# Ledger of designs, part 81: VH-VL binders against o60147

Target 1, 175 residues: o60147
Amino acid sequence: MLEKNKYLYIFRHIQTNQVLLSQGNVLKKTALFQLPYPLQKPVAPNGMRPAKLRKDHWVPLLKVEFPNESMFQSVFMQLLNYRKYRSVQPLTSDLLKLPIPVRRRKIMRQEVPNTIADLADILNKEKFPENSVRLQLSDKSDSEYADWPPSVQIDSEEIKLSRGFREKTTVDEAR
Below, E stands for the ipSAE of ESMFold2; O stands for the ipSAE of OpenDDE; V2 stands for 0.75 times the mean of E and O plus 0.25 times the DockQ between their complexes.

## First folded at step 3 (VH-VL)

Design r11 (framework fv_patecibart)
Fold by ESMFold2-Fast, scan of step 3:
Order: C-alpha cells, then sequence, then structure tokens
Structure r11 (fold): chain C 175 residues (1-175), chain A 121 residues (1-121), chain B 107 residues (1-107)
C-alpha cells in the first residue's frame, strides 16, 4: 500500500496542559488512553472531565511532517515509550511533599515541555536528512523547550485552531 | 488477520503450577501500543481478567492473584506465557488470551478459542 | 475496585422483541465501558466500544448508550442467533473488571 501516515498531530488540553498524540487531524475518544493517569480511580464528575472527549477543550499544539511512513512509525513508537516511562517514574521529593491534587496538576502542566523535549531527543538520536522533518506549532515559543537537530525545519506559520468557537445550540462543522 | 491460540495442560492437580502459552500471528509484541491479556471464566461464571503484558514488557496483574501470577513474552516465537502457582479446584476455568492495542483503546478486539483447565485431585 | 452490576441476570425473549440490558458502575467512569457477546461454548466477541461505538461487522440492531454510572445495551429486534450471555467491561480504573453477565434466551 502507499504511505498512509506521515503526519503526527499533537493536541493540548486548554486547562490542564495534558497532551494527546494522534495519527489524524481529528481526535478520537481512544486517544484519551494516552493520558498519564488513564487507570486512575474515578473521582467527582469534574475530576473526570479529561476522560470524556470534549473536543472544544483540546487545541492543536504542533504538527510534525515526516518524509515517509517508516520514519513516522519509528518516532511515534519512541514517543509513546518515552511517555509511558515518564508516567511510571518515581516522583521527586519536592512533588511528594504536595497534596495529590496539587501534585497531579503540576505534573500535567509539564506535559507540553516534556513532549516537545522528548520529540527533540528522539529526532537528535535519529539521522534524518537535513530539513526533512517539518514542524508547525500553534505557538512558536514552544519550540524553545528543546534544541532541534539539522533535520528539523520549523514552519514560520503557526497553526490556527481547527475549530472555531462552538455555540452551545449550534452544530459544529467538525465531524 | 489477528489470531491467538492457547495451549497447555488440561488437567492439573491441586498445589501444582499451571503454565499456559498463547501463540499468535498477525501482530508483533514489538508493535507500538500492543498488549496481550489473560482472562479466565469458571464454568457458568463471569469473565475475570488476570494479567496483561505490553509491547515494552510492562506487566499488570489482578491484585488478589498477583502473588500467584507471572506473565512473560517471547517475541522471537510470538508467544506470551502465563504461570499460575498453587492451583486449587476453584481455579478450574476456561483460560483465554486476548489482543489489546493501547492506540485503539483498552478493548479486547481478538480472542483465542480458550482452553479448559480442570483442577482435580 | 469498580463493581459492575448488570440487570437483569436472565431474560427469556420472543423473537423480534426489543431487549435492553443495563450495566451500573459503582463510580462514575465516563464512557469507559465495552460490551461483549458470548455464545454458548464460544469465546467472547466485542460488540460495542466506548459505551456507544459499534465494532466492525456488528449488526445495526445492537446499540449502546449511557455515560457516568448507567449504561445500556439494546437489541432492537432480537434474532435467534442473538441467544448469548452479554458482559459489560470497564477499563477506566485498575483493576479492570467485568459485570456478572446477562443471559438472553429465545422462547
Amino acid sequence: as target 1 above (175 residues)
Amino acid sequence: QVTLKESGPTLVKPTQTLTLTCTFSGFSLTDSGVGVAWIRQPPGKALEWLAHIYWDDDKRYYPALKNRLTITKDTSKNQVVLTMTNMDPVDTATYYCAHRSYLTGYHFDYWGQGTLVTVSS
Amino acid sequence: EIVLTQSPDFQSVTPKEKVTITCRASQDIGDSIHWYQQKPDQYPKLLIKYASESFSGVPSRFSGSGSGTDFTLTINSLEAEDAATYYCHQYYSFPWTFGQGTKVEIK
């Protein structure tokens, strides 16, 4: 078959800064299992908001274009592994001193810088051709969380929201 | 096409160790997000999840049975092995292995045919 | 651990009748419920994922609904081949658990 997936779409939660990886430009409910604590016990309904896909609460963080499917798969697999390892690592003594809800919020806020740093680390370990990987961000300042290899070309244009403001009584175009 | 098949002894004596092998095709346990689970069902009773192993060798066990269970993988043979110690007649059940992918969710999309294990003195 | 309670335990149903099976979670689990069908002497098969999404190849007469603590599996026109035990399954909180099952028979 032809190359099917050479784009990695990364979304961020507007309140918690949690990150979701997607092979498509629209989030599916299955992406929620990527969250750092997907197996946490249920709490009050408000504490469970990330477990339900609220599309208006997730915004584009960045889009990565790879030269081919095999390079995409390699990097995507490594990102999932980095993410999984981060979720099971022991917490620092500083974090352990915090109440659990405060601790979790602080950890979730680090998802964006951590994901960007992980992506850069993976790309620095690979030997891709110069300017072969194109990175487009919703906020270009997020690229400053890491040092990028020569294989990465950062797009001068920022990503705009895929969906406009959603009216409560109007059907959104996003299907 | 994903296929899984369980194999192992059909009769086990009390106090013995049970070893079951799941042999699969159509995927690799090196594939990102893939995992294999063991689930059992006593005759006429509900399904009970026992253990899960992921592509990165991460393992999960049902807490009440954790001290009796070991799950391992052999990626060169496309096999997952479950070991359960100190078998008791109440462990008589049909044992299934099932496929799961982290990327598609935590549903069991493909199952083996199951193997009945009877524990009797 | 989250307990899933199914209702009823057993139904004997006339062909073409509508069947509803309820699964109640001991805590709010969002939409983190899957439904499996198990015919006699067969392995379980996935019917519905994430409370309401049909799995590939599943007949349109099967549908799922609900969120939070209350979930329903509906068979809108029962056929003879639908005689089976149906299980709900949650994956929100470790350890992952199944309901006790609902057996549906044709009479």
Scores: ipSAE 0.006, ipTM 0.481, lowest interface PAE 14.1, mean pLDDT 80

Design r12 (framework fv_tocilizumab)
Fold by ESMFold2-Fast, scan of step 3:
Structure r12 (fold): chain C 175 residues (1-175), chain A 119 residues (1-119), chain B 107 residues (1-107)
Amino acid sequence: as target 1 above (175 residues)
Amino acid sequence: QVQLQESGPGLVRPSQTLSLTCTVSGYSISSGYYWSWVRQPPGRGLEWIGYIYHSGSTTYNPSLKSRVTMLRDTSKNQFSLRLSSVTAADTAVYYCARGEEWYVYFDYWGQGSLVTVSS
Amino acid sequence: DIQMTQSPSSLSASVGDRVTITCRASQSISSYLNWYQQKPGKAPKLLIYAASSLQSGVPSRFSGSGSGTDFTFTISSLQPEDIATYYCQQSYSTPYTFGQGTKVEIK
């Protein structure tokens, strides 16, 4: 199906809080290449492959509506670049002192606040029109991880867990 | 493809500093992994000495921490071990090894360099 | 520091025998345990990582199991080339520690 507006769908892992970005409302297995490697690489029985995508383990975190495809592409590419940048940064000495499972859990749990902060940073640097970018969160308190520019409007309605991502949201259905 | 090779003096006098270098080929030491030193006294077991992460951050075994320094030379793709104030108890085969980042298993090892502490 | 204790310290077995080595951690290490083979005069070789994952290129007769504090390493059918000392290693926290080793010999 064709979309009038372009949406960025952001998912989080129900157990680890790792984040995946998607151009569509359904995750594809190629999204797993976004996960920072090798630090967050799961160990499979064959030892060298990333874990298989289990779509039921990924729930909505945030949906971003852009007024056009060019704005979507710009922000999406920059967000991917921020994730790549984070994956190659050296770990702090404080993190290196932690036991391996504690360190990995802490790094993974930070992906939600980091992704939200990165999104806000990108939007603060871009000169988008006032109220042109709309955010709908599963947990509205997650918006507090960042300061948002005037171009951003946060929807008062949260994404309900049981609803997942759909082609139409309550935001999209305005009269 | 990845290879590690130790080099340095095989004989060190008591109270002096043991110095070893590990030369890495087939992978850049600045691109990832925990670049590690492990030693083995003759006829005994393995003891982890420490690592230098690709960032330059180091972690040392507390039993050796006051005497150990590890450095990296990214232009030569080498990392080194300095162990000060050596005694006969430091006589061992010294291995450099690459520690994988998730589970810290050592997948590549140097051949080992015997260092004898003797007058 | 986490202490790793292996049992037995040495064993003698015949070719074709099932050989079992155990490793016990002084505290829970989840599945952060690796197994190495060391032949005389050689560097250790990784066989098993994350308690039960077989390293690429390692024969399927080698296996690992366990979690928490108790771990087992098994050679399902001992071959002459398997004569070596085997070490467990915890990677849960620094300092990383090895067991004292188990020497496997042919009778």
Scores: ipSAE 0.006, ipTM 0.524, lowest interface PAE 12.4, mean pLDDT 83

Design r13 (framework fv_tocilizumab)
Fold by ESMFold2-Fast, scan of step 3:
Structure r13 (fold): chain C 175 residues (1-175), chain A 119 residues (1-119), chain B 107 residues (1-107)
Amino acid sequence: as target 1 above (175 residues)
Amino acid sequence: QVQLQESGPGLVRPSQTLSLTCTVSGYSISSGYYWSWVRQPPGRGLEWIGYIYHSGSTTYNPSLKSRVTMLRDTSKNQFSLRLSSVTAADTAVYYCARGEEWLDYFDYWGQGSLVTVSS
Amino acid sequence: DIQMTQSPSSLSASVGDRVTITCRASQSISSYLNWYQQKPGKAPKLLIYAASSLQSGVPSRFSGSGSGTDFTFTISSLQPEDIATYYCQQSYSTPYTFGQGTKVEIK
C-alpha cells in the first residue's frame, strides 16, 4: 500500500471565480465539464464541446492532504456528487428575475464559497482522526466560508498564486 | 489504439457461475478510467452490470449486486466478471467497456461475447 | 433508479430525411446524457456525450440537445449507413441506465 493520490487540488478561474477539482497538480481538459457555463464558445455548432483549457487562467484555491488514498477518493467523489446535485437544483426566485448573463455571473461567483462549504460539510460528516486532514489555501480568509471539524488542520503558510501548485520551476534547459 | 477483448465460455449451465475476462491493450487499467461490463439479451436493450475503478473499488447494479463480483489483474492488464447462480434470463451478449471518469460515457467497447445459459 | 424512456420505438425514413429521437429521464440529470449507435451484430458506438458534445470522428449530421429531463437526438440528413438502433444513456448516477432503443430503418 503506497500513500499515493492523497492530495486534492482545487483551482479557481481568475475572472469568473468558477472552480475546478483535480486529482493532480495539473488540470486536465476533461475537468471543464464540471462547469455548468462553458468559458468559451463550443467548437462544434451542434454540441457543448469542452472549451480549450487555458491553464494560465486558473490559479490555486486550495490543496487538501488526506492521510490515505481511500479517504481522498471518498471525499473527492462526494465533492463531485455535491457539484452534480447543485447543477440540477431549481434556481431561486431571486435568480430567475435576473437577465441570463447577470444570473450566470452571480452563480459563478458563488462557486468558491460553495465548494469550501461543501468540503467542510463532507469532512464534518466523515469522522476522520484529529488533525489528519491538512488544508493549505491561497487566501486564508477563504477558510471562513465554513466551520471546520477537529480532523482539519489549516496550514499557516498560504500557497503563492504566481507559483501555482508546483514547488519547482521547470526550465527549458536542463542545468 | 485502445482495444478491449472479451473471452470466456459461451455456454453455462443453470445454477453455475458465468465467468468472463476482458483483456485491455493500449492503456493500463490502473492508470485511469473505470472498467465496465454491459450486457444485452438477444433482441433486447442494454443493461449496465457494474464497474471496477482504476483504483480497484467496485460498484454494481443493485439488481445484480448479490450475484456479481468484478476483479482486476493489473499484471495481465485484465478485468473480469463473475455472475453466480445463472438462469436462462442471463443469456446475453456481454460487452466490456471503458468509462470516462467525470462524464461517465463509454468510449471503447469489446466486440461482445455471447453467453447462452442452457441445460 | 433513473428510468430512461425513448420515443419512438422504431421509425422508417428516406435517405436525406431529418430524423429526430427523444429521450426522457424520470428525474433531472442535468446534461449527463450520452447517445450510442448500434449496428446489427456490433458493439455500441459512442456518438454524443454530455447531451450535445460530438465524439471525435463522428459525422456532423449527428447532434444532440436538451438538459434536465428532456433530450433530443437528431440526424440532419439520413444516410444508408445510419441504419441502426440508437440508445440514450444517463450518466448522472449509478446504476447507469439506458433507454429501450429506437430502431431506424430506410423505407
Scores: ipSAE 0.007, ipTM 0.560, lowest interface PAE 10.5, mean pLDDT 82

Design r14 (framework fv_tocilizumab)
Fold by ESMFold2-Fast, scan of step 3:
Structure r14 (fold): chain C 175 residues (1-175), chain A 119 residues (1-119), chain B 107 residues (1-107)
Amino acid sequence: as target 1 above (175 residues)
Amino acid sequence: QVQLQESGPGLVRPSQTLSLTCTVSGYSISSGYYWSWVRQPPGRGLEWIGYIYHSGSTTYNPSLKSRVTMLRDTSKNQFSLRLSSVTAADTAVYYCARGEEWFVYFDYWGQGSLVTVSS
Amino acid sequence: DIQMTQSPSSLSASVGDRVTITCRASQSISSYLNWYQQKPGKAPKLLIYAASSLQSGVPSRFSGSGSGTDFTFTISSLQPEDIATYYCQQSYSTPYTFGQGTKVEIK
């Protein structure tokens, strides 16, 4: 019997710097609906989101291990809410002066710093035990986008992906 | 195949507690999704009552929050709705439904259970 | 709470007609908008999620578009089996709210 998932994986797009959240070490195609802008050319007026993931276009940004499923769920839900909140915020006057395609590229490039800052903000608000949350980053310099609380232990270990990453494998792929 | 089915009394007297159970088959309620209740008064539209997340966390519609309790029984793969102090305004068809985690769309619904609040 | 307003409340159209239903949110909800079909005596059935994504098994004549506050649902060629009430639903924030419904009838 494997226990419930207590790992959060965050992925980034290699070209756009857009970010996706996942409850396992695989990206499900439904995760693409987190994106406010489609990766492919829009087919309908508001655009269509892809039904198929390009594994080679997404790389791990970070992995977070929580002590239990309840803490994982709390943080995961809060990150989803931050994503929703950011999608409807008014644009700054600087951004409004830019053509729409340029504006979108600037917004997308900020998703990595913003997601890291959001994660740290959530963890700073929560009173988790010291060294109870393990954070692994693909690029350790990305930890500098935020100030981390004592509950977070930053590791240097490489993020391991399942051999069948594209097959929607999860952290408990032993099944 | 995922299936949801409501059960419980179809008649409740004013001031009593309305109690319904949703039995889920084909998927474990502790493995994902927002397990939800939605009601529809006769001839009227749909009103979301609340959900219990697969972790046990609950969120209720503020208009009903003081009267609503949702519980889950993972051993029976069931979740339930209790609505206290009912009045004739609570007469409705009650549906249980499965809400997807990103866009909270309801992809599976029970058949609906009509609950009439009457003397 | 986010209020969802549908237009029209009812319509009658002929088989083969293009039918359009509009849904307006009282505040921006991005693409957190879903569409359902409900036939008399039956539970609602999901047709479209995330404003424009067609649910598996749903005929391609159904489509959705829009973002922010204004959304449209279209049946490109109305069929007899499409007689139903259609609802939009926002999932941007709790409480999740539905439009009042649009009853579609055939002339």
Scores: ipSAE 0.006, ipTM 0.594, lowest interface PAE 9.5, mean pLDDT 82

Design r15 (framework fv_tocilizumab; at its last look DockQ between E and O 0.04; V2 from the best seeds 0.00; counts 0 for: pae O 11.9 > 2, placed apart)
Fold by OpenDDE, second read of step 4:
Structure r15 (fold): chain C 175 residues (1-175), chain A 119 residues (1-119), chain B 107 residues (1-107)
Amino acid sequence: as target 1 above (175 residues)
Amino acid sequence: QVQLQESGPGLVRPSQTLSLTCTVSGYSISSGYYWSWVRQPPGRGLEWIGYIYHSGSTTYNPSLKSRVTMLRDTSKNQFSLRLSSVTAADTAVYYCARGEEWLVYFDYWGQGSLVTVSS
Amino acid sequence: DIQMTQSPSSLSASVGDRVTITCRASQSISSYLNWYQQKPGKAPKLLIYDASSLQSGVPSRFSGSGSGTDFTFTISSLQPEDIATYYCQQSYSTPYTFGQGTKVEIK
């Protein structure tokens, strides 16, 4: 039974650099649940979960193509777990010395490289077949944040930036 | 280590204003977190009253919003609770607590202060 | 407001027993659920945060699980010092709300 390719899209917020995972090339409102819930405005500093999804504030960071649903789901769930684990880790002494707004900004700046590193780590551990996973980045330089296993084929073509969504493909429409 | 301590009168007359202060040590209230008040009537559960953020912004429980005022004094590293127009229903142990800024769990609590509303 | 419903309201078990407490939210709260232990005359103590994360210094016999609306708190082996009332608390949205509590006693 021939399975359709599955796609993981990772978006970043243009201001906060927060990261959202998406199964489609269009962000859904449910994706916001990946972010911490903000307290009543204006109490929470910028960088938490917004009340509404502003698609135009998010740009594609990378696209990962998997040959089947199993591989996609495995990586997707692990990415969420990595994020969760990181979010509950004790803050370093240096971070604790910083005011919360500054601290949060610093942490947010690390979401992109951390996500990329997480992805690479997950893929390294999974030991998928050679060139079975295709990775496309919006910025090729982002690939330098991690060592990629042989299972990953990095596309030479960068993702065309489109805020909040990408052009629909037949595969995306089937989801 | 972080410590919180409630202080204020233990007896308040009906219709008067309950006033409590929480003194924080080991951490600056201006640095972060959601400084909260939680109360517990005798033999009952816990009710979140509200918080004051390190920036000074406040959020109150809608059930108490009209009667609650929270302030902070960064110079003294204190934050306070005022609850106006008290009735017997406001008799409770009042706790101040520190709310974590991302997941908003209360990791440090004061020992609690019993406030009895009685004529 | 999000209502938190705990079950049971009270339980009695023997030392060494496995104890489970459930907490249900009236709506999805993702993993924004915390568990507290309150001993008589004392302030609540955080045991579990983010549904399943063990607070520093808390014994490993305490654990939490769940997501969305249904959550479980577990004491793998009840100890005498665990006599307390336990509360779940949602931190998903204000007003933050607590379950009604579960009183745990030893037979």
Scores: ipSAE 0.013, ipTM 0.576, lowest interface PAE 8.9, mean pLDDT 87
Fold by ESMFold2, look of step 5:
Structure r15 (fold): chain C 175 residues (1-175), chain A 119 residues (1-119), chain B 107 residues (1-107)
Amino acid sequence: as target 1 above (175 residues)
Amino acid sequence: QVQLQESGPGLVRPSQTLSLTCTVSGYSISSGYYWSWVRQPPGRGLEWIGYIYHSGSTTYNPSLKSRVTMLRDTSKNQFSLRLSSVTAADTAVYYCARGEEWLVYFDYWGQGSLVTVSS
Amino acid sequence: DIQMTQSPSSLSASVGDRVTITCRASQSISSYLNWYQQKPGKAPKLLIYDASSLQSGVPSRFSGSGSGTDFTFTISSLQPEDIATYYCQQSYSTPYTFGQGTKVEIK
């Protein structure tokens, strides 16, 4: 069988720093359902789901290349489960002391470091071969949010795309 | 339109294996979604049995895990349920259903197939 | 496993009445809660997903609310065609579990 969907794509919102996981290099509208609360819910302390997907508001955070589909699916499902679990945890006393708008912004700002740490935690627990998983970041300093296992090779080049992960076809290639 | 249709024997003897196939039209089972089995004993509530994700990965209800196997045939756009060592307690209407990727709500269901476990 | 408890188990109401069904989860499930209608001899039909989002083609008299552990399903004005059993279902984690159902009848 062909090896399909062996890339994990992670996007960051340019304003809120919320995070979306994707199996494709372009976000689907339904990816917003990863954010457990609609924006209108006053009782939604963790993460806020926008009403619509605006693709121009989501930029690359990182991508991960896996040797095969099975490894991708395992990591992808675990990351999604980490996010669901976090969405139902009680807020800390320190967070509860903050005014609601400040609290929500602080929670959303944690999504990038939390997601990167979650990814590293999953990869450290997996027994993947050395250097079999290639990680590429838009900001290489973001790798400092976690300690990476020997299975991970961090690409020396940063992602240069300003929107999405799709490489644009040049006029000469499209002719 | 997406359509799901269950097929298989309506009568199974105790200790045998229950086998059902769901045929899907209007969407490729390898392109997305969770492809699920849910059962309902007569006059009773609904029980999720498990699913095959579009990649082929399976997850089963722990209460049934030791007896359940799910497989798929992507060339026929079908996925199947096998439940071993059945008893009268496994008598139910068996539904196949499509689960949405994120919220796992079941938006398309088959019509259901009654399977009776009887001597 | 997350246990889903519906209340009441059955109810009888007049056409035009407001009907309310509750569903309680044994632990927080955020908004990962769906509602289904099942008529005798038929497969369940999705009415509401994500606690409060109305499925396309579902009449606006159906609504849902809640988050965390306590959820409510409402029929604002009961119609004869709403005779059915209603189920809640959590989609927070596997195994995905259903409530025991609420049978709704016309008196």
Scores: ipSAE 0.069, ipTM 0.681, lowest interface PAE 7.2, mean pLDDT 85
Fold by ESMFold2-Fast, scan of step 3:
Parts: sequence; structure tokens; C-alpha cells
Structure r15 (fold): chain C 175 residues (1-175), chain A 119 residues (1-119), chain B 107 residues (1-107)
Amino acid sequence: as target 1 above (175 residues)
Amino acid sequence: QVQLQESGPGLVRPSQTLSLTCTVSGYSISSGYYWSWVRQPPGRGLEWIGYIYHSGSTTYNPSLKSRVTMLRDTSKNQFSLRLSSVTAADTAVYYCARGEEWLVYFDYWGQGSLVTVSS
Amino acid sequence: DIQMTQSPSSLSASVGDRVTITCRASQSISSYLNWYQQKPGKAPKLLIYDASSLQSGVPSRFSGSGSGTDFTFTISSLQPEDIATYYCQQSYSTPYTFGQGTKVEIK
């Protein structure tokens, strides 16, 4: 089992580009609570979120390694706060001019650049030691969505999508 | 099934420290969730005190932050609340509760422990 | 802090009546709102989370709606066992805050 609370695993949806945060290398069913749009229809009979997580629809975006649990916790909580803040902002006039289906696709596709920019912003505000935070991306060009501080070391090796985040811990979907 | 149970003294004198323990069964407190304390003065509403995250990191209500400490004992699967310098205004039923990680709804609660602050 | 205001503070209704309670946030909280039922001498019980999602095991007569600042909780057909105080709670940001509660009684 991987050590939790020191690694941040970020996934993206293969079709929508929506982003899920996880502290484990395999998504928990409850991670779906992060999403504003339902991925599965019809809605569950009791009005609950769908019981099944579609693991095959989510691929690694990036992995962040922190030197200790305190740094992980600080960054993770700030990233969650940024995501909540974005959810209450008014839509721009440019987005409001688009047809609803096009608007939805554009908003969802922006989650990857927004998440990367938010992570970089948080790390730039923190005064972490040089080369203390390690990033490993599935596509290194995604690092270009932001300017990174000296505390960040970007791994030259990309995550191989066929292997996911190398360790494959089975997610328990029963409640 | 997950169960939470509060324990600790039901009577505390003014200026002393209120100390309560929540014993959790059916789930490891180090595996997830925000392990929280919520209080309710007699005949009044609910007030969130704070939480200890499964990692040990804490967040407290700013109104109580200077007086609150939360700790966890992973070997006993317990988390505790210490509230210092108590006054009659701290008389309340104290609940421990489990907060879901993404939406922070409280799905399991202890039965509540009445703590009276009186001389 | 985000202030949560419930209306009404109390109500009396007959068995079978439709009961509606409202909750207002002092700022936008998206859908980060939960509803709890508390019976005398008991801990609160989660009924609705994320504004409109019914908790497992909760009767379908309970429902929630709304987003942003204005939220509604409804009991479609009041039953005797529904006599309780109901609380809304925002989970958008710490400190998490509750409404003052709505006491529901049978006439």
C-alpha cells in the first residue's frame, strides 16, 4: 500500500477533461462528489451519487510528492479552497454568449489548465525549500500552463498511461 | 457499521479544562474523514468546534481557537477535545461526528455528552 | 464567517401536510449545504447533503433544492415521526456554520 498524506494524485477524465484530486493512487467512489456535472445517467434511484466509479474513464494527469505530511496537507487544503472559490465565481460574458452545450464543454476542458495554474500559484506563495516538491506528469507540456517556483522539481520521466500511477490498489466501492 | 461514542467528565468548574474523548469503531480514524466536534447549549442550536483530519492536521472555529486542542490516538482509534478556561457559556451537549472529505457532511454522530460548567 | 438564516423558526402542521423550510446563506456557497433532523434528546441525523442528495435510508418524502444563497427543504407528506428540529449547515468554508433551526410540530 502506498503512503497516504504525502502524495497528491491528480486524475483527468478522458472525454471531458474534468479533474479529480486523490491522496491515493486509485480513486475512491466518493471522489465523484468533486464533480458539478453528473457523468452517469440516469440518476441513482434514491437520489444518491452513482454507486460505481468508472475507473477506466480516468487517467493520470500528475503526481505531486511532498517531503512531509504537513506540506501535503497545507497545499491540498488550499487547492480544495481554490476549487470551491472557482465554483462561486460568475461566468464571464464570453462564456455566456456561447450555446449551452459548447459552454459546458469549454468550462470542463479548462479544469486541467486551471488545476495546474492553481497548484503553481499555491506553491509560489509558500516558501518551501529548493527542489523539495517533485512533480511527475503524464504529459510534460502541461507544465507550461504555469510558472513554477524553485521549490518544484519536475521529473524527466512521464507517467505511462497504460500503467496508471504504477501501484494499483483496488478501490473498495462497497459502503 | 461505524459507531462514535463520547466519554469524559459531565461537570467542569469555571477556569478548568473540559476534556472529552470520542471512541470510534468500524472505521480507522487514520484512513480518512474529518473527525469533528460539534456542541449544542441547552435549548440552542449547533456550533461547530473544529476537526482533526485523519492525518492529524487540525482546524478550529476561530471563535474558540485560542482555547481548543484536538488530539488523536490511532492505537486506540480515539480522538479527543480539550477546551481550556471554561465558563458557564461552555455548558452544552458535545457531539463527536464524522465529516465526509469532499462535501463535509456529518454522516455519523456520537450520542452526545452533556458537560455542565458550574462551581 | 458565513451566516445561515432559517425560516420559519417554528411551524405547526397536520399529518399529511406539505412542509417547507428555507435557508439563506450570507454569501454564495454553490451546493455545499446539508440538512439534518434532530429529535429531542438525540444527535442530529443527516437527511440531505450537497443541497439535493438524499442520504441512504432516508424516506423519499424528504427533499432539498437550491443553489448559491437560497435553499429549500421539503417534507412532501408530514408523518408523526417527523416531529423534530431541522438544521441546515454550510460546508463551503470553515468555520462550518448551522442555521438556527426550525422546530416542526404536529397540530
Scores: ipSAE 0.218, ipTM 0.737, lowest interface PAE 5.0, mean pLDDT 85
ESMFold2 (binder alone), look of step 5: mean pLDDT 94; pTM 0.955
OpenDDE, look of step 5: ipSAE 0.000; ipTM 0.593

Design r16 (framework fv_tocilizumab)
Fold by ESMFold2-Fast, scan of step 3:
Structure r16 (fold): chain C 175 residues (1-175), chain A 119 residues (1-119), chain B 107 residues (1-107)
Amino acid sequence: as target 1 above (175 residues)
Amino acid sequence: QVQLQESGPGLVRPSQTLSLTCTVSGYSISSGYYWSWVRQPPGRGLEWIGYIYHSGSTTYNPSLKSRVTMLRDTSKNQFSLRLSSVTAADTAVYYCARGEEWLVYFDYWGQGSLVTVSS
Amino acid sequence: DIQMTQSPSSLSASVGDRVTITCRASQSIDSYLNWYQQKPGKAPKLLIYAASSLQSGVPSRFSGSGSGTDFTFTISSLQPEDIATYYCQQSYSTPYTFGQGTKVEIK
């Protein structure tokens, strides 16, 4: 059977502004594997990730509705690739001049604008049908971080989902 | 410790479907990573077939995409490969492997399962 | 697709020698390059990821360098157990592609 709609949920951390992608409105603990661990090395390290997801620390950023599974999968995988690309980039000389805490805060503060810009870039490249993709944000002003293609319809209603629908799945981490 | 183990028929007839299962222990396949298949024809190099992401999303090598299907069974902690319409060119050792989500390096591999396509 | 070319296809060296293998990508892959060791009848083993990062448990005599299109893998002092075929792999974009392999043998 065909599925007409598929949803992509994006969450942000209330303190750090870090972003997590999810295929459902509930964040699984495994989503923490999306996060980089320490930023002091020239390339993103394969360091340890936080052991537990704090349910009260993550809120919805935006929700994207696609007309079918194929469009959803294409965009979702490309967003994961964009995040991977950003996590491996060497730190700029300007960032290296900053104290470590200031540097980390500056980088993390940009994850929301960067994720929104990446989503728009992908949607502009894909050339989907007009008004086929519905975007709903928790804060509509965040849509101003990018120029959206004709395929995107921005919902007038902001997201009203419960703060942090959370999965109880344990994250399995290497020692 | 994380371990991957391939299983399935070692002999497949031309035009039939090659079917292999990878059983994962020591880590939940729904917890992360790109769960991948890589093959190696006898005496030749490595060819990436595709992956199934821990969420169920799949990506296949375009050269094989029309013939490849990957599925996961999270209750058994397994993921599988089906390759249809096989020919002698599909004779290879088939490996399952775990690809790290960000850098996509393959840190754990199965032992490999030789599949021969012959009448 | 990104094509990966290794050089040389094979080499013979003595125990204690410095061994160098190169890998070239058909387009820039930044630092998304991994190196694997494969012994006869065995699965590949990850040695280096992200061009220059040593995998946990791998001896320090193995190292990698490079970025963009040109990459180098080095064994600083060849040991008997290092006799194997070595493969580079780009992880910049799908389909992920491997070099053709370099067979390392002892003289």
Scores: ipSAE 0.013, ipTM 0.551, lowest interface PAE 7.9, mean pLDDT 81

